VH-VL binders against Large ribosomal subunit protein uL10m (mRpL10). Designs and how they scored, part 148

Target 1, 224 residues: Large ribosomal subunit protein uL10m (mRpL10), of Drosophila melanogaster (Fruit fly) (q9vpl3)
Amino acid sequence: RGKINIQRPKAPHYERARVVAVTQPKYPELPKAKSCFKTRAERTQQQQENPYNEIIAREVRNWLDHSRLVAFFHLSSITADDIFRVRVQLHKQNLHLKSYGSKIIEQAVKNTRYEAIVPLFHSNHCIVFSPDPEKTAALLRIVRRVPQMVLLGGIVEETMLSRNQLVAYAQMPGLHAVQAQLVQTLSQAPGHLIQQLQAHQNSFVQVLDVHAKNQMNEETPKST
Below, E stands for the ipSAE of ESMFold2; O stands for the ipSAE of OpenDDE; V2 stands for 0.75 times the mean of E and O plus 0.25 times the DockQ between their complexes.

## First folded at step 16 (VH-VL)

Design kc2 (from hb46 with light chain N58D; framework fv_imvotamab_arm2; at its last fold request DockQ between E and O 0.17; V2 from the best seeds 0.00; counts 0 for: placed apart)
Fold by ESMFold2, fold request of step 17:
Structure kc2 (fold): chain C 224 residues (1-224), chain A 118 residues (1-118), chain B 112 residues (1-112)
Amino acid sequence: as target 1 above (224 residues)
Amino acid sequence: EVQLVQSGAEVKKPGESLKISCKGSGYSFTKYWIGWVRQMPGKGLEWMGIIYPSDSYTRYSPSFQGQVTISADKSITTAYLQWSSLKASDTAMYYCARHWAYSSFDYWGQGTLVTVSS
Amino acid sequence: DIVMTQTPLSSPVTLGQPASISCRSSQSLVKSDGDTYLSWLQQRPGQPPRLLIYDISDRFSGVPDRFSGSGAGTDFTLKISRVEAEDVGVYYCMQHTHYPWTFGGGTKVEIK
């Protein structure tokens, strides 16, 4: 009856909702992967795995103690079938592909000169062990066709090498070639032999200095 | 030449203690694990446990935890298996074996026969 | 504990004929490091065990090539292509993937 004022305009609900929708923060999806915070189940699982970590760390130590070649790789997303195929190819060359948790690696190398490798295991990784350092070339040839495995560096004859140094080591002439050069040098005229030996000594010292320097660069403060 | 030489056969009564030995030679003793394996008469093989002589870390099979003690003296390259109180059911052949990263139990001792009877 | 089931229990074989021994595990033997640690041992009468095969298929030094291993996951096989008199004994599979390490029950190979 004379109560017809229903048409009182209210502020458009749609415009307020549209403004709210536009101003809603789009949280970054960066932390949606596994976080540093442990759940109750993860803490319980870690507690149950402490004896496991102790024995596996010693298994890693045993691999390190018996391996004259150790290579470290970052491992990108790869299917189980593809990594298995790579593992088989490597095994044929006496190259042994492994992966371990970072806590196990940290425990395995504690109080050794290899503590410097621990930061390499913060992300997804794999390690290749071999008793034969001459297999370095075969290793690099095989993984060149596996872009998911990115070389980070390695250990050869208990000396830590950077990525570039390990690649260079794989290209060095074998022991036989070095011995052949020595024999050839000794068969030359006496005065000429003295000069050539001094030149080879300088080159050899330079190679040794590079290896020693990279050993120092890979160490951590935990070394004693 | 890699060798694992075990102590000789033992004849014991229930309740007696016993310590048998496994001496390794021809290799770097502290770089290899030593495991102990039981074989009861007419039966198969049972893993008892393993020791890493470098730091004497041991791991036992749950079936043997608390029943035996595994130890090593790296200064004389010798591992040991020890009972505080033998039972007749401990009558068996006991082997030690070497283990490492690139293989399995690759070298075995000759065995120590332990006979426990009244 | 991982149960290792071997078949057959006994394998009487004519000299020169093949023998095949099966080993089945109650769980996958693929370890968290990515590898499978399955070995085969031979125990001749009156002797300690000796290693024949490790890593499923790798022959230990001095083992004749008539011995071969194969398998994956939970199923593994040891084959002797041509049984000789010296092959008489008991064969065991062994897993060292998971602690505690366990053996199969054994397969006795005999000459008919």
Scores: ipSAE 0.800, ipTM 0.915, lowest interface PAE 0.8, mean pLDDT 81
Fold by OpenDDE, fold request of step 17:
Structure kc2 (fold): chain C 224 residues (1-224), chain A 118 residues (1-118), chain B 112 residues (1-112)
Amino acid sequence: as target 1 above (224 residues)
Amino acid sequence: EVQLVQSGAEVKKPGESLKISCKGSGYSFTKYWIGWVRQMPGKGLEWMGIIYPSDSYTRYSPSFQGQVTISADKSITTAYLQWSSLKASDTAMYYCARHWAYSSFDYWGQGTLVTVSS
Amino acid sequence: DIVMTQTPLSSPVTLGQPASISCRSSQSLVKSDGDTYLSWLQQRPGQPPRLLIYDISDRFSGVPDRFSGSGAGTDFTLKISRVEAEDVGVYYCMQHTHYPWTFGGGTKVEIK
């Protein structure tokens, strides 16, 4: 009984091959999960055709106006799934990840204090909004795990911050903690200042004393 | 403290004009929306419209579009709801409420009762 | 317009017992970005409405923990774990995902 060559099955008879070919279920190509982030080209096309650009622009403005923390990110080769995961994590912290076309952003911020952000939106970008500036640290912690999200800068308390400034801000203790530290420092400052002032005076007196002693020693006539 | 204070009760006749007010205090008036909500006697709440006081951008419910005018004066932190010609059917309690992106109608005025009767 | 349907219309509840109110929307309240803008309001007799819950489940400041919101898509629920006398009033769901914003018809919570 010839070893059934399982590795190279004899091509089925032409009739069987035809039947097999026809009976192969054409599985509809799973709709490629269209990246929720439309390519720049797709976004631009959609923006031109969307009669609701004004509505969306207003939405963007609304988010900007109500946010005390706004962070701008560049997206580099991020998958829809990754974005979704990040979105969920951010949402748990009351951080809202949004993506808008550059034209929409431009329209939204036209003649506003936010107009300076327009140059940031030349590529794939997303924006994270929060009503709480204290969430900056949380935001950065989350995004640190997502290398595809590159921080470009942000707005905190209506102040535009660079990437480095935003990072520095996130590292600062909370306002209350800073205030407490300030109060402590200020409370200690008078004592230290007094000590320092006294130290200099004491040092000066010591130097003068030494000088006086040296002069007295020089004036002692060698008793012949 | 955030407060919305509305103008007092109004008794009017059909055909008369009316403008009621909602004054915001304790917050940045220009950074929040003001919505108007109608409540007819013994009925539920109806959204009428909303205004952004900073630029007076306004949206209306279709059912109230053209029937009322929503406006705001940011200089005195006051929003307005006005009728050019009142109808008996306009008899209701009218509430103003603050709205923003991270919540909902979070603060409400005390309401203004408008009675329109012949 | 999105129709918000609340059930029941009236909810007589014994003090200390739980209450549950349902709100159904005629269409999904989920935006493309996944956000859902559904709120619950309480209106006590003779008072203006008060915000209880926003974004389906987030409790507004000062709202007791006995109030909780849940749901997704088109089905939403407000729960009161233990009804107190002060909880008497009409409760409304509100959607503000789509214009025009719409309220539910209200649910009257009363003490048996």
Scores: ipSAE 0.836, ipTM 0.925, lowest interface PAE 0.6, mean pLDDT 87
ESMFold2, look of step 16: ipSAE 0.730; ipTM 0.892
ESMFold2 (binder alone), look of step 16: mean pLDDT 93; pTM 0.951
OpenDDE, look of step 16: ipSAE 0.731; ipTM 0.867
ESMFold2, fold request of step 17: ipSAE 0.777, 0.780; ipTM 0.909, 0.911
ESMFold2 (binder alone), fold request of step 17: mean pLDDT 93, 93, 93; pTM 0.951, 0.950, 0.951
OpenDDE, fold request of step 17: ipSAE 0.823, 0.801; ipTM 0.918, 0.899
ESMFold2, fold request of step 19: ipSAE 0.781, 0.618, 0.769; ipTM 0.910, 0.842, 0.904
ESMFold2 (binder alone), fold request of step 19: mean pLDDT 93, 93, 93; pTM 0.951, 0.951, 0.951
OpenDDE, fold request of step 19: ipSAE 0.836, 0.802, 0.788; ipTM 0.926, 0.902, 0.896

## First folded at step 17 (VH-VL; framework fv_anetumab)

Design la2 (from ha151 with light chain G31K; at its last look DockQ between E and O 0.43; V2 from the best seeds 0.72)
Fold by ESMFold2, look of step 18:
Structure la2 (fold): chain C 224 residues (1-224), chain A 119 residues (1-119), chain B 111 residues (1-111)
Amino acid sequence: as target 1 above (224 residues)
Amino acid sequence: QVELVQSGAEVKKPGESLKISCKGSGYSFTDYWIGWVRQAPGKGLEWMGIIYPGDSDTRYSPSFQGQVTISADKSISTAYLQWSSLKASDTAMYYCARSFLYWGDFDYWGQGTLVTVSS
Amino acid sequence: DIALTQPASVSGSPGQSITISCTGTSSDIGKYNYVHWYQQHPGKAPKLMIYDVSNRPSGVSNRFSGSKSGNTASLTISGLQAEDEADYYCSSYTSWSDPFVFGGGTKLTVL
């Protein structure tokens, strides 16, 4: 009776990753869409929507408040299987693909600094949240090969960015790459400073020589 | 820079077990899928299965489901292809290759591991 | 099983253009643009030449181009050279449960 031993450091990650990778949190009785022809059962379900709508709106607020990267997309016609594979791929990069009704979004951002995003949700859309703004490059690398997702813009570090600004942000070096370059630059700084000091010394000596020669000429003007 | 280095050629008898390896370097090993592709002598390429080492998400071609085991050890950036009982028909070249996307291209390939199963 | 159909061989003279076809179905090549081409010289691993129908990876000559129409993808090699002599395989995404399918391969001979 042997079970495969899972390494202890990876067990919590394993459980969390498996849950999100193959499924999304789902609140029971969330309505997807409402018909214009209502039955009694549909009317009763709609009356019960307000408690679930507020719960979902609160979760959207929590995502907005705790995500350092938020990206907004127009979503063209796409099958459930195709959006699922995209969601799985995004999740592997700590990128969380969500879709909410425009009423939920309006309710979630009511009286907040994010009210400006509401017009983005008049048509079919989706949102990607992440705590990791350095994952912007991975996000764009994934979605450029998903033609049904068209980037509209995003929020990085609580700053609203246009599509072009977000693309430019993604092309910046990663934090670890920038940190590695800084360490390498600092470790080489004595050599560069020596060369710069030598150049400044030579320039300074040249300036002093010119000024000394000029002062010697000015101290002996022809006075006859 | 990016490199996939596979274990050396193997000569085995039918019924023996075998585990071959594919070590990735020069990139973030846990951020890419590793696929295994079979090529029988003089034949074409056959996809066998794929693994995402970051979370061990593993998928198999229907033709190979239950015939092989794919695994990875992300601490040493290595993926594995394993048989519990080799057949003579398993004689082939086996390649590992990486893909950024589940629906994507295999952009880098290992050098191949020749497996010969003879009685 | 869900193999993409390629001609077994094609041939051309140096300097000519040749085209290798890859025919799938409305569930793969007809549905998606996730069609890729690989070159394999004898005794060597495959090398990615074209991805997503028409994109060349870095280091691949612009003599290689790709296209598709309906259920058929095509690899075109212009200005054929002796070193282009190799086997060529197409591949496509199909579905979540069986995401990869290869063509049977095409042997290109440079006369």
Scores: ipSAE 0.776, ipTM 0.895, lowest interface PAE 0.8, mean pLDDT 80
Fold by OpenDDE, look of step 17:
Structure la2 (fold): chain C 224 residues (1-224), chain A 119 residues (1-119), chain B 111 residues (1-111)
Amino acid sequence: as target 1 above (224 residues)
Amino acid sequence: QVELVQSGAEVKKPGESLKISCKGSGYSFTDYWIGWVRQAPGKGLEWMGIIYPGDSDTRYSPSFQGQVTISADKSISTAYLQWSSLKASDTAMYYCARSFLYWGDFDYWGQGTLVTVSS
Amino acid sequence: DIALTQPASVSGSPGQSITISCTGTSSDIGKYNYVHWYQQHPGKAPKLMIYDVSNRPSGVSNRFSGSKSGNTASLTISGLQAEDEADYYCSSYTSWSDPFVFGGGTKLTVL
């Protein structure tokens, strides 16, 4: 009685093999774990759902909402050491240098008034935040000395400004100075008006006085 | 107008302590660095250290680290350079100078303080 | 000690153009554009003449110009005048730990 080789069973007869092949339960192909074929789009979408990115996006939004001065810069071949150096200097002026990914920025500003800034973030960029718009001049003074930082534009007091407009803004006397000048001018205006009014009156009186004197001189009969 | 005014000339003996001053005016004292520069008689300029009066961030040249103390009083817009124990080799002109940037130029200078240390 | 190298002395006649060189290394002048030039008359404090290689502060004559090539910065004084006779010092940023280094100084004599 030939020992049935249980380890290598003889191929069943052709007819049996056919029946076995037909009766083999077609197990549904286990859905290929969608995880391996996640399209770049799905990966990008999943990356968008990273809780960490949400937190950072919230941070960015907070900075935007609490800053009266925001400046956007392109970074060209800047080293970590250079960034550090500039960051420290900016910080001393109450200017906060931050760098965020484009996706984070997009997420942060989506459906907000800041959505217009998204096109600025296609490359290596950094943002400078400040609660003090008067520090615009200091900011520009610092970054002018850093060739690797190229000013693209900014937001001052909730207004989007171009590079040129920011430069112009920085050259303007501080709002307080302008206000002070205005107040001074306004305070002088009544005095000037009074002086002008008085000047006309005084001139009129002088003319009358001269006329009166002339009449008196004409009425003095030459006592021959 | 921006001005840095330094304290007068000092004549001291070796071992004595000394504190010289630099008073800034005509600008925001807390927004600029104040550096100290030494010039020995007939010699070149040597950077000693720098202070940011706004937060008292102080940095020293390696050559002067531990040899001098730099400080500032922002309430009176004055920076200081101090020695605990003077040496004859400390005989020099000392300048304070203003810089907007930590890596920047010294755009305004004090008139200098001559320190003479002689036995 | 990082030292910038300057010629000890240069001389020129009135109306001439002279150049003072400042040579550093690839870690200072060669790396950064933060080279400054100071003029010092005898018994006076230094005066800033050029900042960041080629920029003139307000009030500085246009006769003074700066340039850089490689590890060497240069101060050029055109139309030399008697008043230009002074010591000239270059400085450069080097590192965060040692941000300021001066050259040895150059004595300019107007003949």
Scores: ipSAE 0.865, ipTM 0.944, lowest interface PAE 0.6, mean pLDDT 87
ESMFold2, look of step 17: ipSAE 0.771; ipTM 0.895
ESMFold2 (binder alone), look of step 17: mean pLDDT 92; pTM 0.940
ESMFold2 (binder alone), look of step 18: mean pLDDT 92; pTM 0.942
OpenDDE, look of step 18: ipSAE 0.849; ipTM 0.935

Design la23 (from la1 with heavy chain D105E; at its last look DockQ between E and O 0.37; V2 from the best seeds 0.71)
Fold by OpenDDE, look of step 18:
Structure la23 (fold): chain C 224 residues (1-224), chain A 119 residues (1-119), chain B 111 residues (1-111)
Amino acid sequence: as target 1 above (224 residues)
Amino acid sequence: QVELVQSGAEVKKPGESLKISCKGSGYSFTDYWIGWVRQAPGKGLEWMGIIYPGDSDTRYSPSFQGQVTISADKSISTAYLQWSSLKASDTAMYYCARSFLYWGEFDYWGQGTLVTVSS
Amino acid sequence: DIALTQPASVSGSPGQSITISCTGTSSDIGGYNYVHWYQQHPGKAPKLMIYDVSNRPSGVSNRFSGSKSGNTASLTISGLQAEDEADYYCSSYASWSDPFVFGGGTKLTVL
């Protein structure tokens, strides 16, 4: 009983070989998976300038240009209801909550003084705009109660502030209060100077008067 | 200092109209909500409604919708609660309270207005 | 009407720690961290003691603390004093239509 050589099997009979040849599964050439990984560059190139994006970008620019307070937030998973609730409350404080795509932001701030904000928009983000920088405290007070909104930083009076700086800014007295304090301080300065100058003069005069009185007392002959 | 001062106690008959007031001071009146809370004698607190004086956005509890009217005059920093026709069941203490947030806490309260409706 | 459930009464001796519970549902206490506690002395207006589950307003004693687990919020008063005798109410946000749902109140007696 001949040992079946499993390493070199005898060629099958012609008929079997034909059947095997015909029944060999033609595996479709795996479509060369066009590396769907279009490089970020290729994805950006194929983004046909959607006229709509330009309009939105213009809107973003307008908001940036007319806002004295801009705050950037990371937005984690949040319900529409929660967003609505926060939006309403912010709006009442003249704070406008907007959400834009990163590409739109990039387009909006390209070749502008705001270009530095682009790195902040890598994930889901929202922006709060306000014409009133004094509303910074109100903003922070609201968003502290919204865990889904994480403050990243902001722009106040054309100055970019970190998260910590923005928090510090919110704790400062209002501009009017500071101005009032400044005015008070400035108004007191001359008064204090005058008082100091007058104090010296007055003291000198007092000393002179005392001296004069003492001299007069010495010159009054004891009329025996 | 933040303060809410309410109008004095009222004694009315059924069918009469009533308007009580809550005056805020020591803060920006237009930047905070003013809520009204009812407390019947020996009972708990019941939210009635709330108003944002800045834009007069007014919201009512379902239980009080159509039963009362809440309003505000921002020029004098005053919120109002009014009835067109009082019922004996309206006998209660009424509090106004301030909230920064629509979903927030009432951080300051008025002293309360006792309304007594008796025949 | 969605009401939060509180015990009707709680009692403690001076110096003891007591806890008042407030039980709601997944749509109110369980859904949000907007639970508040109010103290009310007889004939007085309510006073805010705790907001947003565990925060104390300025001027409120550190003896008062708040916590939440599941659908139940708790107010703890440590070092119980005679002045703490009052009614305590919890409140929670539930929905846009019912932003201020109150509990039934708990009478705290200091023995």
Scores: ipSAE 0.844, ipTM 0.930, lowest interface PAE 0.6, mean pLDDT 87
Fold by ESMFold2, look of step 18:
Structure la23 (fold): chain C 224 residues (1-224), chain A 119 residues (1-119), chain B 111 residues (1-111)
Amino acid sequence: as target 1 above (224 residues)
Amino acid sequence: QVELVQSGAEVKKPGESLKISCKGSGYSFTDYWIGWVRQAPGKGLEWMGIIYPGDSDTRYSPSFQGQVTISADKSISTAYLQWSSLKASDTAMYYCARSFLYWGEFDYWGQGTLVTVSS
Amino acid sequence: DIALTQPASVSGSPGQSITISCTGTSSDIGGYNYVHWYQQHPGKAPKLMIYDVSNRPSGVSNRFSGSKSGNTASLTISGLQAEDEADYYCSSYASWSDPFVFGGGTKLTVL
């Protein structure tokens, strides 16, 4: 239906989602899943006491360096089984779903051209990597049917794109010249693009907060 | 135009083998799941299993695991359902149908293959 | 193994609205919005009428609508017509092992 969708009881306000994660039983980690259901305290402890973080940060750098498509999502509460089926479906299109701690992302992009994206990773998130930018349409078609994943924006051929720009890119017919022109145009103002992504992210969080506070009055609008 | 065309009706005896087919056209065959759905005479729909022809990822309903084999030949855009030894209880209409997602809907269906197993 | 419960039959007169229910559990209809509805005329293959609870594919009359409350999904047909006489099946994702669980079907008779 829409690109942004929140399931009931698993999509409270950002701060409430963190509180829920802290009070939830710890789930077993899947082989490909990283930290979707880890508590806040466990996540912080792991980062501070573990030189392993640098090894994981190198994995992230390698994905970033070898992926011509990178998409960033806000990740709402989701079961291990559900993230697994989504990962399997994405993998069939050479789309690689990963989740990493925010500290690890900061380490991975430090002193790189991607450092400006760090603020996007201060909330619960996941990332999709692919060597094939033409898979952007397939990615969006799949995640449209995954309410727990909300697109924030992405990187295509080393150029930062907002949510709307990434959607527009996905609709292009795959003509080489058109794709090259889009990437060149978007390279002109990376700082402005980051500001747009941050504003969109903040607006989304604020909408979730208002919705959570207003839940006393159930509203059931019939949409057409 | 998306189309799924199944092989013709079959009349068989118990113990015989059978392989029925489902040919997809008008879409990227390797990008969709092909599911098989059984409907016994006068009864409802039962999902049997599904295959992703792009990588041959094949899944079976727990009720049909070990009862049938699902396969595909992506070079000719064709999926198959086969039995090594038919039983009278296999008498049913068999449909193929496609789904973009493993958790999605069957948006296009084949015309069905009637399999009759008697005597 | 998970089953969805539908009434065996429903009847209505031309022009009337009718509703067909599909009841599951918190593991399928209650836990997901991947509920779909199919129409099947005698001797024909099923046809998708509604997907994801309430979405209508192109070419399907707007007389068909879907909704969900708790563990029960509903298909509503307004302005009944003779050609609506058919069997109707719901389906839902339930788990990795049971991604396409069907209801038992409902025979709609137009009087």
Scores: ipSAE 0.796, ipTM 0.906, lowest interface PAE 0.7, mean pLDDT 81
ESMFold2, look of step 17: ipSAE 0.795; ipTM 0.907
ESMFold2 (binder alone), look of step 17: mean pLDDT 93; pTM 0.946
OpenDDE, look of step 17: ipSAE 0.843; ipTM 0.928
ESMFold2 (binder alone), look of step 18: mean pLDDT 93; pTM 0.944

